# Ledger of designs, part 19: VH-VL binders against a2ajx4r71to235

Target 1, 165 residues: a2ajx4r71to235
Amino acid sequence: GRCNFEDRLCSMTEDQTLQPGWTRRSGIISNSPPFWDHNGNISAHFLALVSRVDSISSNLRSRIFLPTNDQQVCQITFYNFSSNQNGKLIAGLQTLCGDPIEHLWQKTEILQSRWERNVITVQSSQQFQVIFQAQMLATHGQEEVIAIDDISFSSGCLPADVCQT
Short names: E, the ipSAE of ESMFold2; O, the ipSAE of OpenDDE; V2, 0.75 times the mean of E and O plus 0.25 times the DockQ between their complexes.

## First folded at step 5 (VH-VL)

Design g5 (framework fv_ramucirumab; at its last look DockQ between E and O 0.04; V2 from the best seeds 0.00; counts 0 for: pae E 13.9 > 2, placed apart)
Fold by OpenDDE, look of step 6:
Structure g5 (fold): chain C 165 residues (1-165), chain A 117 residues (1-117), chain B 107 residues (1-107)
Amino acid sequence: as target 1 above (165 residues)
Amino acid sequence: EVQLVQSGGGLVKPGGSLRLSCAASGFTFSSYWMNWVRQAPGKGLEWVSSIYSSGSYTYYADSVKGRFTISRDNAKNSLYLQMNSLRAEDTAVYYCARDSYYGMDVWGQGTMVTVSS
Amino acid sequence: DIQMTQSPSSVSASIGDRVTITCRASQGISSYLGWYQQKPGKAPKLLIYDASSLQSGVPSRFSGSGSGTYFTLTISSLQAEDFAVYFCQQYYSYPYTFGGGTKVDIK
């Protein structure tokens, strides 16, 4: 499946925290970068986490997938954006609720004011969720943004609700 | 199966107080912003208040600010509206509504509040 | 505050008619606009979200368009069950605000 955030959060879900987390944005809404999606479309939507005065952390979770197999590779593609070099974005794997998140991909030095394409591969003997974890430290008087767009899961990523034949 | 069921309301004198309740079921209540919206008899819809999923952030219409308090108990899947210093112009059907970020997609059945001497 | 000006306030139509309702925002709200249908004695029902996205279960004869400050709700062929009051609402920023409503009644 593909999630370009034009249809709400698609099948993604956000872990709720004490503070508002990811918001669906577009370049037209603005007030903070980015001012366009990964394709340069100012009207298209993406997901953004904005920090102004407080540190912030939020997890975005995929649907549950079945264990991977050798027949088809489970590949995930996504775009990320950062307004500066601060913060951290992690793409992780979690097999059971409360289990440690296995880091599949992480970036602390995010390209400033650019969309970047990323591709990761998942292998898991257990059913799993993919978790995008964003963290930003508080910076008084300075706005910081981490954004995500166009998350794609290959056919090798089998939803848990899909019957295997 | 997804629904909001309201209770409370009724007749009260000016200056009085009422507490409205809204019970959620069929969805993860703690994951959603919630709203109160009211509608005076024969009139349009008026947003009253919103509350973040954790309860940490609240917003109020100027018309009710300082008099109404929105709150929630996620353990009880419940939303509340404490209404103090009620006025005649507060007379309306009050609705609780789930905020999906993309509009209010689930509504309670409404509760009538009448403020009259 | 963002004012939502809805027009017309009422419209009389017949079954099969094309009905168009407009909503203007006092400032740009991108596509953060929803349309609701309300029948007597009932709670509002979300029809359209994000200006043009059809809510699940809503008939395809309903459509929404627009962005920025000008929006429209269209019923391509009015059905008996469509006689109701319709409201637009911006959720771009607080305070949330609704249009004044449009009553669609029988001619």
Scores: ipSAE 0.024, ipTM 0.633, lowest interface PAE 7.4, mean pLDDT 89
Fold by ESMFold2-Fast, scan of step 5:
Structure g5 (fold): chain C 165 residues (1-165), chain A 117 residues (1-117), chain B 107 residues (1-107)
Amino acid sequence: as target 1 above (165 residues)
Amino acid sequence: EVQLVQSGGGLVKPGGSLRLSCAASGFTFSSYWMNWVRQAPGKGLEWVSSIYSSGSYTYYADSVKGRFTISRDNAKNSLYLQMNSLRAEDTAVYYCARDSYYGMDVWGQGTMVTVSS
Amino acid sequence: DIQMTQSPSSVSASIGDRVTITCRASQGISSYLGWYQQKPGKAPKLLIYDASSLQSGVPSRFSGSGSGTYFTLTISSLQAEDFAVYFCQQYYSYPYTFGGGTKVDIK
């Protein structure tokens, strides 16, 4: 993978949200599942959105990508761990100019005990960003979580970002 | 020797209570999730409950929610299942099992729980 | 809940036969599936984890395969000690669920 969240957020950016939004965690510093990354490593890091007394939602955004073509497939690979009874995780794309998020993959209310590897294919005639959108309603029981790890983009996903100097 | 030794089963009337115990030895008990799994006479396996290594997080089968409580005492290397409001359909052999990331690799010998008048 | 459909419910086979048991999940579970052997009056014993990994101490005649929704357990050359009931179990999500079991009778 390209982005395993071991050091930082790997160039992913978070939309403004309730604080805290997406939080970098590991099994050692987590008070709710998952208590290990997708390789079973309790010390490795992942991103998690954890339920709170008020509803919480957050978007995690990729870099901008060029329009896709039929010559090379653009695929996104990521791991998810969702453990919630009042939430959802959506992976989708958003084109420039504020278009609605196109849902490519979703996981609603589920109590995972293990990470799941996901591969989704992207097709877009416009420049786009990949969005991971998560939402959980308030809860009064055990903490609930939506987690993501090891996001990578295939060679068919061509970046449109300009280097900053 | 890695092992789990169970106790606490018996015969109880409907509506009664029992507490099952599972004593662990030969491994770092506090590092593992633990499970309770049951098997009715002549039937298949049914998962009952799981508890996180620290004891702070638990899961229950819908059939036992609100009646059964899983707990652990890491200082004593022991796992417990408190069973309240027992029903005839709770009659089963109950197993404790260690939950490794890869599956349930160590099982107790089983404890028979019979709920009948 | 994820339903685990196991087939056949029973099989009678001779020593030396190849026995294949299948397990189908009602939704994708990646490779988070274990196979267990249970002999009369005893606790289940883990044979295979992560769909295809052989547990230490288990004879090499046992093998597992599959991913997603379709899995198989194969006993390549059935022995007398293999008389038992075999169960698959998914551990992808709670509640954990087991297949209905396959009873292997050695004629």
Scores: ipSAE 0.599, ipTM 0.841, lowest interface PAE 1.9, mean pLDDT 86
Fold by ESMFold2, look of step 6:
Structure g5 (fold): chain C 165 residues (1-165), chain A 117 residues (1-117), chain B 107 residues (1-107)
Amino acid sequence: as target 1 above (165 residues)
Amino acid sequence: EVQLVQSGGGLVKPGGSLRLSCAASGFTFSSYWMNWVRQAPGKGLEWVSSIYSSGSYTYYADSVKGRFTISRDNAKNSLYLQMNSLRAEDTAVYYCARDSYYGMDVWGQGTMVTVSS
Amino acid sequence: DIQMTQSPSSVSASIGDRVTITCRASQGISSYLGWYQQKPGKAPKLLIYDASSLQSGVPSRFSGSGSGTYFTLTISSLQAEDFAVYFCQQYYSYPYTFGGGTKVDIK
């Protein structure tokens, strides 16, 4: 289950009720950080949420997974980058369509221009989706970015066909 | 194979100007951030400036802000440091260094800048 | 600015000795720390990145550890070519800063 975004969103989908959405880009086409993916490849692609004039938020959600068990750990590995000193990135889960997102991980706002690797362990007795939620406040004259790359799900994250109601 | 070759050092009076050059070969120069790092005689290392691969963003140590300008010419595989209003405390060996994102993995040979009357 | 404090400032050691150098950051820097070796008249050489990852071509007798504010570089069995000055460097935030250096000298 690794997604490096070189072709498309892989198995991730965007929540279309929150606009604008995540965009696929690379360091070559960017006027702002990051200028390369987490491997240092300037031409490789990643997903970015970019803000200059409006406050924005957007969700990126996984496919549906079956409940977790104790025998195989469901872990999510991903890289994130943030240039936005007043933004927020949350990783969470949602067990039923429309339920509140349970926060599993949150990026603290800090001044840095580096990709970070993260590992999150998921425990759920119900089917679930993994949600990345980004929120940014508007800035003037400078493009601010939250980016994600290389989302992978361990073997304990077992795919399901449909969201239960 | 991968190499950074520096030039442009020398002796200059206080208040003078000097331009350092760093020529890259053996790698795709336009894919990397570049840094200048200096070392005063007998002293430790001091980061001076960074420039993004596109040249769109630059960063400076407070001690050089407003006096030094980092730039690059990706068509010529070259990095520059324009040093104006030089002071005695700017006397150092200046290194250019390639930024691999996780550290400075390739360094130039260094060039001495001496600021004295 | 994040200050990086190295200790000791110097150490005298014999070939075969284990040498440990410490680096302390004035605030948390996660694992965004590199270690560099510098021999007289030469440019620094990257040894360790991300606090504990060996740079390509660096002998396995070098190891790094730590996170947050406290970091170590260890040379498990000192060799003749290891007599040099060692610097830590944070790349957590601008301005990037180096430690003051640790000179490893022959006893």
Scores: ipSAE 0.007, ipTM 0.504, lowest interface PAE 13.9, mean pLDDT 79
ESMFold2 (binder alone), look of step 6: mean pLDDT 94; pTM 0.952

Design g6 (framework fv_iscalimab)
Fold by ESMFold2-Fast, scan of step 5:
Structure g6 (fold): chain C 165 residues (1-165), chain A 117 residues (1-117), chain B 112 residues (1-112)
Amino acid sequence: as target 1 above (165 residues)
Amino acid sequence: QVQLVESGGGVVQPGRSLRLSCAASGFTFSSYWMHWVRQAPGKGLEWVAVIYYDGSYKYHADSVKGRFTISRDNSKITLYLQMNSLRTEDTAVYYCARDSYYGFDYWGQGTLVTVSS
Amino acid sequence: DIVMTQSPLSLTVTPGEPASISCRSSQSLLHSNGYNYLDWYLQKPGQSPQVLISLGSNRASGVPDRFSGSGSGTDFTLKISRVEAEDVGVYYCMQYLQYPFTFGPGTKVDIR
């Protein structure tokens, strides 16, 4: 399925120590870019991590998936937007509960305040979760943002029920 | 008084490397974002690169990305631009500039880089 | 990238006459904090650029009050109420709302 964040987090969970973390936002209620989702709709929602003065970090975690198979490719598609000068967004895998995150994709350069489509192919011989990890350092007092939208998992990404089985 | 002094420019052949320096004085260097801006002879200003307080974040213009690297040494109070794989179109006066909250409040005098065969 | 344009590209003014320079951006430079992230810089012949106006309309320290900036969003104007010989040079607008920072092509101001 497609996770467009119109009503909630689409079965994704936040893994954060500090608050606020990832927040649902739309252009109509935003105090900083982006002012529309990746389709140009100012009323549509996306997920944003916002920093103004303090350093902030948060993880967004998918459901658990079964090991991948060569018969069907597991691909993650998502859009990202960055209006920040000193942060990063990482998409990675966590194979077992509590294992270190394996980085599959990262963005550390500020985007030109535009939505970018990304496709990541996943291969894992063990059960895994997809983690979107974002962090931002303190700013010049301007509100800075890392945003994501329209996360989708291809048919090769097979849901599992338990963390370690 | 705030001062920025560039050095390291000169004549260099295409494909070679050059490192520019910008020596800062009169302010707490480690508390400011720093930028490089260039100007080709008789042409307008072109933004090149930026670096965060401690060097942990950098951004380079697409025209120089992969070839140029901005860096800084806060203990030496100096900003650098490492320029690799130089092209004739990189010929320009290179300025360092201090980023206030409100844009570039101080500029250096510039250093000329000429890339020619 | 945000594209910046200026008009006119060159201007010749009789001393004491007013001058007006326009700057347009391809995207709004107005932030939700109420500021326009646009600066005006002057480069006098043989010199480094220097800041004239910050945040669209805030005159920099030491800049004469004959200089003023106005506008919001995508359209900005720099006005000189009475041009003096020392004002000769190239005037650039620059957006710093997002990276890469981008400059206008410059407006060359000469005295007749």
Scores: ipSAE 0.000, ipTM 0.472, lowest interface PAE 16.6, mean pLDDT 79

Design g7 (framework fv_imsidolimab)
Fold by ESMFold2-Fast, scan of step 5:
Structure g7 (fold): chain C 165 residues (1-165), chain A 117 residues (1-117), chain B 112 residues (1-112)
Amino acid sequence: as target 1 above (165 residues)
Amino acid sequence: QVQLVQSGAEVKKPGASVKVSCKASGYTFTSYWMNWVRQAPRQGLEWMGMIYPSGGYTRLNQKFKDRVTMTRDTSTSTVYMELSSLRSEDTAVYYCARDSYYGFDYWGQGTLVTVSS
Amino acid sequence: DIVMTQTPLSLSVTPGQPASISCRSSQSLLHSDGKTYFYWYLHKPGQPPQLLIYEVSNRFSGVPDRFSGSGSGTDFTLKISRVEAEDVGVYYCMQYIQYPLTFGGGTKVEIK
């Protein structure tokens, strides 16, 4: 299903950190870009990681998916907006519980002027989660932002019930 | 103190374009959206659009989208509103207004644009 | 677009008497953050518009306490407890929850 972050994280979870991680924002309450979601609605929500004085990183995790097959492709579609000097957004896979994250896609553009649609194809012989990992280095008071919106999974991304060892 | 100073009155023929300026001082220019609002004679206030000076991001009223362009020059702390294909109905006073936490808190003095043959 | 409807169109007031102006929006201006994005402006002759009330009921800096705003959701009221000569002008409500930003048609306040 589609995760537009209007209500909650759409069954996605965030790794705990001492600093606040991903937060829901809208254009109305933002004092830095983006000032609208990817549809141009200033009242609609998106997820943003915001840094001003501290280095920050956070992971957003999908539900667990079954191994992929040859007959149906598993594709992840999402929108991103970046306004940062030293940031990176990574989309990757984590198989089993606690394996290293395999990077499938990354964006390191310092500035972009709009929401961009991204599509990544997933292939995994094991059960997996999709991870969105954002990282930003400390800045001296300038607000830096990495934002995502409208995550969707194609029909080849088949939900699983549990994380297996 | 916050000041917004607009360019002087303009008289244009139908079909021409007009470019109105608004020079800001007394605050961090790049940290606030700037709105453009007009008022035709004996009509109400009408929002035209806004620009965020740091990135040049704009949000325009669909009514004017094909005719209005908003730009800025950060070196002079100035925003510009250009309206093309002018009609007599575009005769109005055009205002710039700073967007803050409180709403449109400071306004320019207004620029009268008269469109006549 | 959100439509903002003001009543009355005009109001003639004896100095010192109260005035009441209404504004109705075509949909709720309450955001999920708990704030209502509704504003009042005054446009005096020969001057630019000025902000009077932000977020329904908060007086902007320098606005006299004879001005008060109230309301919720779609129905809003601006009250002037005693109208002074300096209060003459056209009052406009505005919503800031959805693009395009829209104003009410205005209410003209005159001294009789």
Scores: ipSAE 0.007, ipTM 0.516, lowest interface PAE 11.5, mean pLDDT 80

## First folded at step 6 (VH-VL; framework fv_tislelizumab)

Design d1 (at its last look DockQ between E and O 0.47; V2 from the best seeds 0.00; counts 0 for: pae E 14.5 > 2)
Fold by OpenDDE, look of step 6:
Structure d1 (fold): chain C 165 residues (1-165), chain A 116 residues (1-116), chain B 107 residues (1-107)
Amino acid sequence: as target 1 above (165 residues)
Amino acid sequence: QVQLQESGPGLVKPSETLSLTCTVSGGSISSYWVHWIRQPPGKGLEWIGVIYWSGYTYYNPSLKSRVTISKDTSKNQVSLKLSSVTAADTAVYYCARDSYSGMDVWGQGTTVTVSS
Amino acid sequence: DIVMTQSPDSLAVSLGERATINCKSSQSVSSYVAWYQQKPGQPPKLLINKASTRESGVPDRFSGSGYGTDFTLTISSLQAEDVAVYYCQQYYSYPYTFGQGTKLEIK
């Protein structure tokens, strides 16, 4: 499946908190970077988490996937954007057994005002979710943004709630 | 497997600069925020400051004029400098890792005594 | 600065009994509160993050609750190894601040 956030969150779900979380934005409606999606489209949507004064964290979860097999590789592609190089984005794996999130990818070197393409491979002997966790510490007088766009899951990522034909 | 270890002189004279180093092993300092915290003998914890992956720093306003936190990526070290020390700066000094889920990995701490 | 005030300053609880430590912030800190356990001669150990999430390896008898300004750390059944000083901490905004600590002892 592919999620370009043109249709809300697609099959993704955000962990509910009482704090503002991810917002669907575009260059047209945004008052902060990025002002275009990963393709440079001003009107296209992406998902953004913005921190102004308060620390903020939010998790975006995929649907549940079946254990991976050796015949097909589960590959995830996504684009991320970050400003001010102070935010943290993690792509992790979490089993349905409540295990700790296994970090598959972390953004530690942030290129300011750039969309970056990332590809990660998932291997799991258990059913799992992919979790995108954005984290930003509180800052004074600085706005920080983490954005995600165009998340795709290869055919090797088999949804648990879908019958295979 | 990430570990932090504080190091530096255990004794500093008044008015001098306290210098400590936090050495991180089992992971890159570029992957974490690193905080400095201190604890005077028999007292509570005081947050000193933090350094981000980018090198951005924020200091406790109570110490801002005297504190400098920096990092050396090549050595995988974070440094703390506290100038113009007095007896009030006597404490156990900790560095701690933060992945935005609290300070989950701490060094063992290093005792610094300010005395003439 | 956000002031974190713990209550009580000291607490004596019998083995197997419930221990409750409260923490109040001077202003709302949402759920950005951590609880630490510190034993003599050791650094603080993170127990709870985001007000209610236990760290890996932390026994189930430890639980955290609260949102906004009132937070609670509960030990459902006190064990001998739980004797320590406990600290709450907000990481909602800088500067980060800690409670003054609560000394928990066995009655």
Scores: ipSAE 0.000, ipTM 0.593, lowest interface PAE 11.3, mean pLDDT 89
Fold by ESMFold2, look of step 6:
Structure d1 (fold): chain C 165 residues (1-165), chain A 116 residues (1-116), chain B 107 residues (1-107)
Amino acid sequence: as target 1 above (165 residues)
Amino acid sequence: QVQLQESGPGLVKPSETLSLTCTVSGGSISSYWVHWIRQPPGKGLEWIGVIYWSGYTYYNPSLKSRVTISKDTSKNQVSLKLSSVTAADTAVYYCARDSYSGMDVWGQGTTVTVSS
Amino acid sequence: DIVMTQSPDSLAVSLGERATINCKSSQSVSSYVAWYQQKPGQPPKLLINKASTRESGVPDRFSGSGYGTDFTLTISSLQAEDVAVYYCQQYYSYPYTFGQGTKLEIK
């Protein structure tokens, strides 16, 4: 994992060849919850990671941002849904390409199968990407779904072009 | 930072139930998945099962009829029960933390002998 | 169950030389392979996750590679403290399974 500045890439999507990854779907075409987006709209789309028989882990990663400062807060707002208790969703920060993800937020309890709104404040002295990591262990039963919708970054999250070396 | 420690009786009679506790310090069991793994003397590692941070469990099919893993969030503990033990269940038993990027924190292990 | 087969069962390597341990799965596990080091009387220690990602604090001489069914752990310059048993493990699907272990010794 070092970002080689002679290398043409500074970000990787893990396991794209074996996993379908995050897919766009709506309540109309879903065989499993959620049957609507976070606004209750059955036609609107959200991103979903689905598993039934395989353990999977998949990252959804942002563009690269510049280090944060105390003049403007960098906040991430998103909605999440989990169909049951078999999965884990982490929102985190990754500063160097391939370095461990710093956990900023993690879904800790499953109270109900419903959409939840989350706001996370980011502080980083280095360039970074925001990573949403979904982990689902094999269940051999019902289809497992983790979904995310409406990811937004406040104005304090300043875009950058490249991963830090 | 996070540390795991197994505890329980070191000697268990055949046909009885082995009962172990994994105590987590420096973190909360609600943040990750906890596995149990065992290692017979001089042999390799065998995965026993996992309990999710949510309480859902999955067991190795070879042990499924005899194993129960449970958690007590208020005590920050995970328990393993293995019923109807035989000499073949003699092993070092480990608990380990999992964040789906591998089991990165292991307990020191507790030796269980099934004898007499 | 997915069987993880390591080779060799034991390996003797001179200090400062390269050690290579192989692990083969009975079916594709994508990149969901971890490598562990275990010294006598100690629990396993995670070295590599996701086939090639080094854990924090693990020396640079340890590296992993592979995808699908064939995986390797390499120690580029063996040091005395690297004497241990090494295990590969798939975490693609339950039940999680480990290789039989490779004992690494100084030649």
Scores: ipSAE 0.005, ipTM 0.498, lowest interface PAE 14.5, mean pLDDT 78
ESMFold2 (binder alone), look of step 6: mean pLDDT 92; pTM 0.948

